# Ledger of designs, part 43: VHH binders against UPF0284 protein YN1551_0030

Target 1, 347 residues: UPF0284 protein YN1551_0030, of Saccharolobus islandicus (c3nj62)
Amino acid sequence: MIKEYYGAETFILNKDFAYILVIGTTDVSLIPGLTIAGATPELTHFTPAADAEYVLLGKCKSINTIPVSPTGIPTPALLTRASLSFINPLKIVVNAGSRILPKIPYIDLQGEPGKDIRKQALSMEKVNNIMENSIKLGEELSNEYELIMIGESIPAGTTTAMATLLALGYDAMDKVSSASPDNPKELKRKVVEEALRNLPTDSLQRLAKVSDPVLLGVAGTSLGFKGKILLAGGTQMTAAAAIINEFDKNKLKDITIGTTKWIVEDKFADMLSLAKQVGVKVLASMLDLSISAYEGIRAYEKGYVKEGVGAGGSAIMALVRGVSNNTLVRKIDELYSELVGSNNLHI
Short names: E, the ipSAE of ESMFold2; O, the ipSAE of OpenDDE; V2, 0.75 times the mean of E and O plus 0.25 times the DockQ between their complexes.

## First folded at step 19 (VHH)

Design d4 (from b1 with Y111L; framework vhh_7z1x_3; at its last look DockQ between E and O 0.72; V2 from the best seeds 0.63)
Fold by ESMFold2, look of step 19:
Structure d4 (fold): chain B 347 residues (1-347), chain A 122 residues (1-122)
Amino acid sequence: as target 1 above (347 residues)
Amino acid sequence: QVQLVETGGGLVQPGGSLRLSCTASGYTFDDYAMNWVRQAPGKGLEWLSGITYSGGSTYYVDSVKGRFTISRDNAKNTLYLQMNSLQPDDTAVYFCARETYWRDTGKLFDLWGQGTQVTVSS
């Protein structure tokens, strides 16, 4: 139920851990042709706060329902909550730079929402804040944990991930995933090519120009943490691993990416090529949602969503502890049915 | 070439019915959820109805529940909207739209038809 790549091992994951969810927004999600004019900024801006709220509370406060498509395809936060319900780890929400702040306790990295990467994503002041505060967080977590799992929620984060990987010298053009069955590669390429013009020489200055607050927060927390780390996400986590590698080449030995089968099997991206280039180990949850009673859940098997909010890593953590595929799907369906029954599946 | 083409619009009296069709080409139709959206004169876009990739579940905005029925025939790559009990405020351009997932681009729909005009008037 778990597939291993590049020397990844599962037996080290059966330890107490903290789940760290890093959230943020980026104006890349507002670039014309990447968003519906005038109608959907609310979804992109509210999604990270809503995801964090749902994972912690089982309901959202920042919006009336959960982040969900018109035909009931839910945020991966639902999958994360279902998987974590069998483990009940400490859950920590970390604000790296979200336009909408979640209405739950969170740790603030004193960052800012990412701006248009074609101009300048983040000020150096805010980059330094994110890095210093996230490294400190990682160091503090080391006092209590030998293992952490880090997830992400940031709309348009695959575009900034591609820009980040390319800015650090990796062959990443057209290799990042998409939350849709198709992948809007032409527009992503155009945006990223513009962003890569006139890059600074200094690595941290390059990241300030083209990255995002969430990748920096994930990387900094990892750099500060002294134990084993499961980076729970898709191709965005190869970008986080690349940042980590840039600042501490020995750190990757303690890092594994935990993702979903929909990411590693995606024919329109190349997760495994990115991970190989960076030198990071990968585990993939082979969770099979085809047996779900709900088409909104089964849509993941069609290539909708694929990953986010730590869904793959959370499933891996449950599977390692002996939770079966059938049990996970029953819990997912239970949580989904609560939303259908309460009429909470409206956008 | 990837496209959606609506047909079936026209002029109808209040209380009347129309059936809209939307034919898809150039992509795997039954991998995607599909939706109907309309735009009345001088108004913004209004989502009306959605249907899952297999057709097993349907969704409606309250104002059209009981009057409109969305359906699909995956063998024919065609989406339908049966509209009954039409009223003057249903006058709009009606679009079929392919559902995507907004996390990547902020869009709910990544492919639109050209639209078909529906006019409800005496």
Scores: ipSAE 0.637, ipTM 0.878, lowest interface PAE 1.5, mean pLDDT 90
Fold by OpenDDE, look of step 19:
Structure d4 (fold): chain B 347 residues (1-347), chain A 122 residues (1-122)
Amino acid sequence: as target 1 above (347 residues)
Amino acid sequence: QVQLVETGGGLVQPGGSLRLSCTASGYTFDDYAMNWVRQAPGKGLEWLSGITYSGGSTYYVDSVKGRFTISRDNAKNTLYLQMNSLQPDDTAVYFCARETYWRDTGKLFDLWGQGTQVTVSS
């Protein structure tokens, strides 16, 4: 149920681990699009907080609707929560820079929300805060754990990931994933092309210009942690791996990306090629949601959402511990039923 | 090219019925959930109804429940909206829209038709 790429190993053999969810926002998510009444781009500012709250509490506090699309497609946090329910690891929410703060306990990296990468995403001061504090966090985690899994929640994070990879010299144009089946690329391309204009020579300054607080938080935490790391995600975590490699050329030997089959099989993206360029190993959960009782869940098989909040990595963690696909899907269905039965859909 | 084209709009008396169609082209139709949205004069966009990629599940805003029925024929790449018991307040431009997950792009929909005018008047 797990596919290995580039020499990846299931080193996760029943080791205790901590789940670290790094959250933040980027104003790239505010770039103009068509909205309906009551739905504005600013709603994306609530996504990281809502995801974090749901993972920890099983409900959202920052929003009064469930994070489900008009036709019932849920946040990947549902998959994450379901998978982790079989393990119940320590879960830590890390705020790298969110415009809306979650209404749960969290660690603050003293960063800031990312701004439009076409101008300047982050100040150098805040970049330094994020890196320094996340490194310290990683170091502290090393005192207790030999393994951590890091997830992320940041809307428009694939766009900033693409910009980050390109800024670091990788061939990443039009190769990042999307939450849509066909991955509309035109808007991302335009934004990223503009963002890449007049790049500074210094790597950290480049990141300050075109990256986001979450990528930096993930990278810093990884750099500080002394044990093995599962980066739970797709192209965003590939970008994080690229950042890590920029600062420590030997660090990737302890890092593996854990993702979903939907990411690696995406015909409109090329995550595996990007991972190969970066030099990071990949594990893909081959979770089959086609057997779910709910259309909203089965929509993942059509290419919706694909990743987020550490869904792929969490599934891997459950699978390697002997949880069957059927058992996992039953849990997902159970949580989904509870979620949609208690709240309104996000409209 | 990727596009949606609505048809079926027109003038109808109160209590009347219309059936809107939306034909998709340029992409795999049955991979996407579809929605109907309308915009009345002087008002913002209003979501009306959604249908999953397979048509197995449908969703409605309260104001149209029992009156409107969304359906799709994936073999024909067509989305439908059967509108019964139409009221003057239903006067609007009606759009079909392809659904995307808003967490990534900040958009609920990533593809729109040109819209079709529905006017309910005596």
Scores: ipSAE 0.743, ipTM 0.894, lowest interface PAE 0.8, mean pLDDT 93
ESMFold2 (binder alone), look of step 19: mean pLDDT 88; pTM 0.886
ESMFold2, look of step 20: ipSAE 0.559; ipTM 0.853
ESMFold2 (binder alone), look of step 20: mean pLDDT 88; pTM 0.887
OpenDDE, look of step 20: ipSAE 0.640; ipTM 0.861

Design d5 (from b1 with W102F; framework vhh_7z1x_3; at its last look DockQ between E and O 0.53; V2 from the best seeds 0.00; counts 0 for: pae E 3.6 > 2)
Fold by ESMFold2, look of step 19:
Structure d5 (fold): chain B 347 residues (1-347), chain A 122 residues (1-122)
Amino acid sequence: as target 1 above (347 residues)
Amino acid sequence: QVQLVETGGGLVQPGGSLRLSCTASGYTFDDYAMNWVRQAPGKGLEWLSGITYSGGSTYYVDSVKGRFTISRDNAKNTLYLQMNSLQPDDTAVYFCARETYFRDTGKLFDYWGQGTQVTVSS
């Protein structure tokens, strides 16, 4: 099923909608943890392009295979494609600032890849480009849709999301720290603490310093759109909602976050507390993957991969249209088999 | 405090065998996929093998297929690499590594052992 928090309602979701996937990269994904750690960190730059290509085409062009862990656990884009296959919405890829461009049509916000937030994530010129162009996109979508769903793909996006929430005055550090009390010196926390030094007073300038192009693209598209919005993600979408609230406090009444059970039930985080602070409603997909034939898919039940590319929101959209859990899992297994079958190593 | 400790390295003749062990502590071992990586003298890191959290599936780079076998004992929080038919070009420091959510951190592995030296020499 679907679990509702803070007054969220599912009946508003049974309308035609466009699926908007905002992609970008940030140099925060390149920050090493150990001297030996960080092998192949540059591969993270391909993830957004590969995710976008897979959702639209059912195959990747920017890499030879699917985005998959060494042990066969796939990108959440596979879950998104499976869920959306029952609906076939218009799918729009939006480049907010990706180092690797997907080999498919996309709308370009004229942004840039995020830099290291400890120094300066984005120039004000590029922030203005992202905001202006994403707001216009949202306004244009209003001519044809009463509902949109917005997903994201950006490596290390939870780090920039935490920095964004803290820079806007939300109690985000304590919620993450409570989830993992046995990790007093975590690299993510140190990077964010450095980023928060010497913040400018202007809100948009703060975001230019510590945020990322994808959060800005999601927020701007939402600010421009005149209907109902499902922000498909977890902690990153609470940060997007916080940005939206900063620039239009009345907008959140039309916004719901759609996420996965693995996000809301995560004992080492508190996404629901963040959503409550921001004042945004939440829906969670209770999709059960334990019945999958493939260990790589069943691994999601361990919380290995929790969210991304709109996986939770897309599952919610299928579920509200009457697609059963069993039907969704059969489709997920079908797509997984097509990607990892033949000459690839199997799970 | 996550710790991974490799043991079982040493000097072996060409054609010989070694079994590496990696003892894990400070986390729930069977919630994570585990991997072996090596670094030969003057070379970069080379991924060798991976095993799912349950041990149900294993993966190998082509150069070690048929010679190396990864396994795990979740009751003992231990990862293994059985290495057979060793050749001089297998000489390296061997590391066990815990798999991470790659797209979130930019890392394939978030915790590593200290490494154990394997030397294959006549």
Scores: ipSAE 0.332, ipTM 0.743, lowest interface PAE 3.6, mean pLDDT 86
Fold by OpenDDE, look of step 19:
Structure d5 (fold): chain B 347 residues (1-347), chain A 122 residues (1-122)
Amino acid sequence: as target 1 above (347 residues)
Amino acid sequence: QVQLVETGGGLVQPGGSLRLSCTASGYTFDDYAMNWVRQAPGKGLEWLSGITYSGGSTYYVDSVKGRFTISRDNAKNTLYLQMNSLQPDDTAVYFCARETYFRDTGKLFDYWGQGTQVTVSS
């Protein structure tokens, strides 16, 4: 139930690992036109905190309910929590730069929320903080673990990922995934094209201009970690891999992207092509949610959400340890039933 | 391109009924959940009802439960809203909207129709 690409191996079998969730925000999510009338774009600022809280606690504290679409489609954190429940690894939340801080224990990289990439996403000072501290975190994790899995939570992160990849010289225009079946390509393109104007020559300065704190946090942590790394995500983690490759050309040999079949099968994106360009191996969980008892879960098969919060990687971790698809889906359904029974839909 | 077109609005007396339709084009209709939203004069946007891509599940705001019924015909690329027992407070412009996941884009809905006016008055 796992597909291998570009020489990827299931090296994670029977290895203890730590789950690292890097969270942050980017003001790209606040760009006008991205919200409906009566709603505030600032609600997206709660998403990373909520995801982190749910993964650790099974409930949210920063918001009243777990993010669920009007028709019951849940956050990928649900999948993550379900998958990890079979393993119960150490879970560490890392704040790279969130406007809303989670109400749980977390490690702070002393970064800042990303700003609009059409201007300047991050100050060099904060970029340096994120990189330095995340590297140190990676190094420290190496003292205990030979394997880590890194997930991310950042709304509009696919847009900053596209900008990041392009800024680093990759062919990434219109090739990144989204949380919707159909990518908002036009909006992303416009934003990214403007962001790529007047790029500095220095790689780190380019990243400061067009990236986000989470990508940097993921990259730094990876650079510092001495063991094997599963980057749990899609095109965002591909962007992170690109950043890693920029600073250490030999590092990707220890890195594999773990994602979902929905990402690799996305007709509106080309994650595998991007991964090939970057030179990173990919594993895809072939989790079948069509057998779920809940429509909101089955919606993933239609292309909703696709990835986030390390859902794909977490599924892989469970599957390689002998958890069946049916067992995993039953757990997902169980958690979902608890969610809908106790929470209102987010509208 | 994606297009949503609402029809069926009009003037109706209190207690009356209307059936709204929303015809979708430019995308695979049965891949997306659909929703009805309305905006009354001087008020904000109000979500009313949603239906999953298959039509297997429906959701309603409390104020319309028992009166409004959302449905869809995927073969016809059409979304419906049956509105019964209409009240003056139901006077609004009604929109159909394609659902998206807000976590990525900050949007709950990525495409809207032009809206259709519903007026409930004696």
Scores: ipSAE 0.666, ipTM 0.873, lowest interface PAE 0.9, mean pLDDT 92
ESMFold2 (binder alone), look of step 19: mean pLDDT 87; pTM 0.881

Design d6 (from b1, 14 letters changed; framework vhh_7nfr_2; at its last look DockQ between E and O 0.72; V2 from the best seeds 0.65)
Fold by ESMFold2, look of step 19:
Structure d6 (fold): chain B 347 residues (1-347), chain A 122 residues (1-122)
Amino acid sequence: as target 1 above (347 residues)
Amino acid sequence: QVQLQESGGGLVQPGGSLRLSCAASGYTFDDYAMNWVRQAPGEGREWVSGITYSGGSTYYADSVKGRFTIARDNVKNTLYLLMDSLKSDDTAVYYCARETYWRDTGKLFDYWGQGTQVTVSS
């Protein structure tokens, strides 16, 4: 089952599509964590490259296993790969600015890793590079596709999303989601309030100060693409939609956000308020993971992770093609079981 | 508001045993995976063991496998670490830690107890 909000409909999704995974890092992900030696900074830096590698290859090259918590809660890339296995779309990895480059082919937007938004996220040169190259990518994809799905992998992307929405004038304080069952709202609020001091008046300069390379890459690809777009993600995609709306008011009619139930039902966030303010349609996958054999997968039902790497949009694409919840969960469990046989749990 | 309070540490001879407890309050305990982390004098923090939200799966660092057992009681909101065959290298402050997901904050654990001292010496 798929829930529809603000006029979203599923009939446009039964077309051939390309899956575009935009990856990057931001130094916002490094703001005050007490790290356990050899674990946390490496997970943050390597996650986008590892997610991209896993989606494309079914294994990672940048790390020994997949991004996974100490108790076996896996990256949403596992959900994405499971869902896309029933469709097998063209998959394109786009580097908007990752500290660790994936060891697979990718399109380079000539961006940079985001810096601390409390100071300056990106130079204007790099913002222009990302926008120009992603718009060109979207234009080129229009020659082959009437539909694309765009996912993201960027640690701390909900914090930069909140900063982006606020910088563009939306009522977004405390409304973005978290990958934890609780939401660290006070930390996010403090970082974003500092970032919003002394904003430039120009919209693109505001984005250079407080956004991230992945939101820009998603927005630029969307601006260049002439067909229908499924933005596959959570509250970060409302920020991408806001950027798109800032530069082309007519574009949102072709855009739908595809997300998970854990995002739209999150009591610590307000996905639907953000989408309403921006004027973007939403579809939510109602995929039920409670029937998984593995607690690491069932933890999603407790509010861990919630979304990422296109998990919700990918599930929606499989569901509209008639793939059942049971079939999706069996595939998810199959992929997870392969990792258990070689799984190295680290902090 | 979230509180984690460890107890059960102490002085023990090599080869001895201890049972650590962690009382949890201020949140829905069985919605969260829980972990033990230790810090030896002059060292960084080292992950020791983890347990899933229901208690159905347990995980151990190689240094403690076969000697330590993690458990939880979701009725009493309590996490346990049963430590057997203790060695001098197990001397550390042991922390109860609530697992989070690192993609937003870079942290593997969002709440910690105050710790309980375990000392293994002759």
Scores: ipSAE 0.608, ipTM 0.873, lowest interface PAE 1.9, mean pLDDT 90
Fold by OpenDDE, look of step 19:
Structure d6 (fold): chain B 347 residues (1-347), chain A 122 residues (1-122)
Amino acid sequence: as target 1 above (347 residues)
Amino acid sequence: QVQLQESGGGLVQPGGSLRLSCAASGYTFDDYAMNWVRQAPGEGREWVSGITYSGGSTYYADSVKGRFTIARDNVKNTLYLLMDSLKSDDTAVYYCARETYWRDTGKLFDYWGQGTQVTVSS
């Protein structure tokens, strides 16, 4: 139920781990043309907080809506929560820079929300805060854990990931994933092309210009952590791995990306190629949601969402511990039924 | 490229019925959930109805529940909206919209038709 790429190993088997969810926002999500019917783009600012709250509480506090699409497609946080319920690891929410703060306990990296990468995403001061504090967090986690899994939640994060990879010299144009089946690329391309103009020579300054607080938080935490790391995600975590590699060329030997089959099988993206370029190993959960009782969940098999909030990595963690696909899907269905039974699915 | 084209709108009396159609092209139709959204004069856009990629599940706004029926023909790449018991408040431009996941792009819908006018008046 798990595919291995580029020499990835199941080093996570039978090891206790902590789940670290790094959250933040980027104003890239506010770029004109990205509006929703009857609402404003600013709603995306609530997504990271809502995801974090749901993972920990099973409900949202920051928003009065369910993180479900109009036709019932749920947030990947549902998959994450379901998978982790079989393990019940320590869960830590890390705020790298969110415009909306979650109404749960969290660690603050003292960063800031990312701004439009066409101008300047982050100040150097805040970049330094994120890196220094996340590194320290990683170090502290090393005192208790030999393994951590890091997830992320940041809308428009695939765009900043693409910009980040390109800024670091990788061939990443039009190769990152998205939450839609066909992965529209035109807007991303235009934004990223403009963002890449007049790049500084210094790597950290380049990241300050075109990256986002979450990528930096993930990278810093990884750099500080002394044990093995599962980066739970797709192209965003590939970008994080690229950042890590920029600062420590030997660090990737302890890092594996854990993702979903939907990411690696995405015909509109090329995550595996990017991972190969970066030099990071990949594990893909082959979770089959086609057997779900709910069409909104089965929609994942059609290419919706694909990843987020550490869904792929979490599934891997459950699967390697002997949880069957059927058992996992049953749990997903159970949690989903609770959502639809208690609230309106429409946002 | 992705194209959506609505048709079937018109003038109808209160209590009347209309059937809207949306012809889709340029993509794999049955991979995407589809929705109807309307906009009345001077008001914002209002979600009306949604249907999953297979048509197995349908969703309705409270304002149209019991009166409207959304359907799709994946062989014909067409989305439908059957509107019964029409009211004056249903007067609006009706848009066909392809669903995406807003978490990544900030959008619930990534492609729209040009809309079709529905006017309910005596």
Scores: ipSAE 0.632, ipTM 0.865, lowest interface PAE 0.9, mean pLDDT 92
ESMFold2 (binder alone), look of step 19: mean pLDDT 85; pTM 0.867

Design d7 (framework vhh_7z1x_3; at its last look DockQ between E and O 0.78; V2 from the best seeds 0.00; counts 0 for: pae E 2.4 > 2)
Fold by OpenDDE, look of step 19:
Order: structure tokens, then sequence, then C-alpha cells
Structure d7 (fold): chain B 347 residues (1-347), chain A 121 residues (1-121)
């Protein structure tokens, strides 16, 4: 139920681990074309907080609606929570830069929300804060764990990931994933092309201009952590791996990306090619949600969402520990039923 | 390129009925959930109804429940909204919108140009 790429191995994942969710926002999510009915794009700023809250609490506090689309498609946090329920690892929420702070315990990297990458995403001061503090966090985690899994939640993160990869010299144009079945590329392309104008020479300054706080937080945490790392995500985590590689050329040997079959099989993206360029190993969960009782969950098989909040990595963690696909889907269905029964759909 | 074109709007008396259509092109229609949204004069956008990619499930805002019915014909790349028992406060421009996920592209990524519905005696 797990596909291996580029020499990835699953046996190292049987160790105790901590789940680290890095959250943040980028104003790229506010760019015209990102529309929310009856509201402003600013509602996307609630997504990271809501995801984090749901993973820890099984409910959201920062929003009054459930994290489900108008037609019942749930946040990937549902998959994450379901998968992790079989393991119950330590879960730590890390705020890299969120406009809306989650109403749960979290570690603050003293960053800031990312701004429009067409201008300047982050100040150098805040970039330094994120990197320094996340590295320290990674170091501290090393005192207790030999393995960590890092997830992310940031709307429009695939756009900043593409910009980041390109800024670092990788061939990444039009190759990143999205939460849409056909991965609309036009808006991303335009935004990224403009963002890449007048890039500074220094790598860190480039990242300050076109990246986001979450990618930096993930990278810093990884750089500081001494053990094995599962980066739970798709092209965003590939971008994070690229950042890591920029600062430590030897670090990727301890890093594997854990993602979903929907990411690796996405015909509108090329995550595996990107991973190969970066030089990072990949594991893909072959979770089959087609057997779910709920159409909103089965929508994942149509290409909706694909990844987020460490869903792929979490599934891998459960699967390597002997949890069957059927058992996992049953748990997902259970949590979904609770979720949709509690509040109105997210509109 | 993705295109959505609404038709079927017009003037109707209170208590009357209209059937809106939205024809999609430029993408695989049955891969996406679709929604109807309206905007009344001087008011913001209001979500009305959504339908899953397969048409297996439908959702409605409370104000239109029992009066409006969303459906789709995937073979024709067409979304429908049957509106019954129309009232003056249903007067608005009606849009069809393709659903996505707010994590990347917001709730909706493509909209039609809209069709005017006017309910008046």
Amino acid sequence: as target 1 above (347 residues)
Amino acid sequence: QVQLVETGGGLVQPGGSLRLSCTASGYTFDDYAMNWVRQAPGKGLEWLSGITYSGGSTYYVDSVKGRFTISRDNAKNTLYLQMNSLQPDDTAVYFCARETYWRDTGLFDYWGQGTQVTVSS
C-alpha cells in the first residue's frame, strides 16, 4: 500500500515519532481569482488555524463553519487525524507566520505572515527569526526523538513552492500540484513570473522575496533535527527539501517525502520529477478512498485536495504499522460523519 | 480555457418558475463539483446550491430549500437550477461556479458571466 521512489525505505518509519504541523499564511491567497462565495479571500487565512485545531481537538475554534467545502469535500486534516488516531503520537503545532492564530497550544517561530511574492514576501528580520528558531526547535526535538514527521497548512502554498523552487534554480514552472483536479496553472504562472523579476543574488534574500513562512519553518526544523525526517506533503515539501539542500547538501540523506498517490499520479503536475531534481526520496501512500461511504471523501480520488496537513505521511505511518486500507477508511468515515453533523458547511 | 455560460434568466411573476442552465467547456466537467451563486442589487454574493461531480449529492442554502433544485448532465457538460415559487427577493444575477478547495485556489476558481433573474409583478 506504499510506493517507493528513488530508494525510499519504509522500515525506518516504525519508530516512535512526533508529528509537527507548521502553519502559516501567505497573501498570495488573496490575489484575484481566488474567490470565496459571500466572503472575501481573507477567509483563507483561517484555514491553517482551523486545520491545526481540528487535528488536535477534533473541532475548529477559529471558524464557525466546518472545514468542508460546499459539496462536502473535507480538509485533508481529516485524513491526518484518522491516520494518527491509530498511533497517537506527540503532536506539536508550530506557527511560522499566521494572520489568524489557532486557539490551541502552539510554538511560535516569531515569524510573520507571508506577503505577496510579487513584491516582498518576508522581511529579512523575520526570515532570520523563522530559520533560527525552527533550527533550535529541530535540535530540541532531537533530544527526544529519532524520527519526526512534518506537515504543513498554508493556502496558496503550492504557488509559493513553485516560486521557491524556481528561485533556487530548479525547473519547476507548471510542475507543482494544486487542490484542484486539473490544477489551474495560469494564475500561478503569472504570479510566479512576476515574483521572479529582479531576484537578489543571495539565496536567503531570494527566499525572503518569493517564499513563505511555512516552507522556511519546515526547512529550519529539518536542518536542526538530527534524526530521520518524513516530510509529509507533495510539491510544497519538495520545495522545503530544496531549501534544506541549499543550506546543507548532506541533509537530504535523512529526509524522505511522504505523500499520496494523488500527488504522484497527478497528470497536471510533476512532483516526482521535482523530487528527482532536488535529490529527495519519496514514499506515496496508496490509500484508496473509493470505498468510502461518503462522496465528499471519494472526491479525493477525483483529484480534489490531494494533500495537506501531513495527510499522505500520516497514512504511510499507519499503513507501515499494519493498519489496513479498509480500517483506515472506516475511521475516516467515522470522523467525517462527526464533522458534518456538527456544523454548517464551510462557505 | 475554462468557460462557463449561464442561460435561462428572465422576468417572471411572483410564484413563477425558471430553469437556469450553465454550459461548461475547456475542462473535464465530471471531475468538478459545481455551484450556483447569486448577487442581488446592493448585496454581496450568496451561495445557493452545490452538486458533487457525479451528481450523487446536492446541497442547498436554507432560503432556497424546497424551491430550488440543482442538477447536472455530465454528458452534456451542463449544470441546471430549477427555481420554483420565485419571490421578489430572488431577484439577482445568478452565477454558476466551479468548485475547488480554499487551500490553493479558494472556494471557486471559475465563474460564468451570470444571468439576470427578475421576479416582479
Scores: ipSAE 0.561, ipTM 0.835, lowest interface PAE 1.0, mean pLDDT 92
Fold by ESMFold2, look of step 19:
Structure d7 (fold): chain B 347 residues (1-347), chain A 121 residues (1-121)
Amino acid sequence: as target 1 above (347 residues)
Amino acid sequence: QVQLVETGGGLVQPGGSLRLSCTASGYTFDDYAMNWVRQAPGKGLEWLSGITYSGGSTYYVDSVKGRFTISRDNAKNTLYLQMNSLQPDDTAVYFCARETYWRDTGLFDYWGQGTQVTVSS
């Protein structure tokens, strides 16, 4: 039910852990063709707040329902909540720079929403704030935990991930994933190629220009943490790992990416090539959603969404504790039925 | 190359009916949920209806529920919108759109060129 790559190990995951969800937004999600139709572009900015609220509370406060597509394909936060319900870890929301703040307690890294990476994503002041405060958070977590799992919620985060990997010198063009079954690469490529013009020589200045607050928050928390880390996400977490490697090459031995089968099997991306280049281990959940009663859930098997909010990592954490595929899907369907039973399935 | 082509628009009297078609090519049609969106003169885009990749579930905005029916024929790579009881307020350009998930790309990544529907006496 779990596939291992590059020396990844599952036995270290059966310890108490905290789940850290890092949220943020960028203006990259407002670029035409990266968002639109049926809603205002600003609605994508509510997704991190709504995901965080749903994972923690089982309901959203910032919007009427969880983020859902017009045809009922739900946010991966639903998958994450289902998996974590069998473990009940401490859940911590970390605001790295979200335009819309969740209506729940969170740790503030004193960052900012990222701007359009074609100009300048973040000021150096805000980059320094994010890095210093996230490193401190990681250090503080070390007093209570030997293991943490870190997820992300950030619209258009694969575009900024590609920019980040390229800015750090990795062969990443066209290798990041998409929430679409096919990967519509051309717009991502154009945005990223423009962003990479006239890069500074300094690594941190390059990140300020083209990265995003969530990648920085994930990386800084990892740099500060003294134990084992499961980076719960897809190709965006290869970018986080690349940042970590840039600032502490010895840290990656304690880091594993936990993702989904839809990420590692995606023929329109190459997550495993990115992980190999960076030198980071990978675990993939082989969770089979085809047995779900709901077409909105089964759509993941068609390549919709693929990953987010720690869905793959949380499934891995449940699976290593003996929770079966059938039990996970039954819980997922239960949570989805609550959504449709409330007649709250609209954008 | 992904292509969506709408047909079936035209001039209709109030109370009349039209059936729009959207022919898809360049991708695996039954891997994608599909939607209809319209734009009235001088107005923004209005989502009307969506259908899951298999056709097993359909969704409608309240203003068209009961009058419009979305369907698909996956063997023909074609999406349909049957529009009944048309009124002047239904006058718009109608687009079919391929659904994605907005976290990484917009709600829709490919659109047709649109087909004009005009409802007038």
Scores: ipSAE 0.506, ipTM 0.831, lowest interface PAE 2.4, mean pLDDT 89
ESMFold2 (binder alone), look of step 19: mean pLDDT 88; pTM 0.889

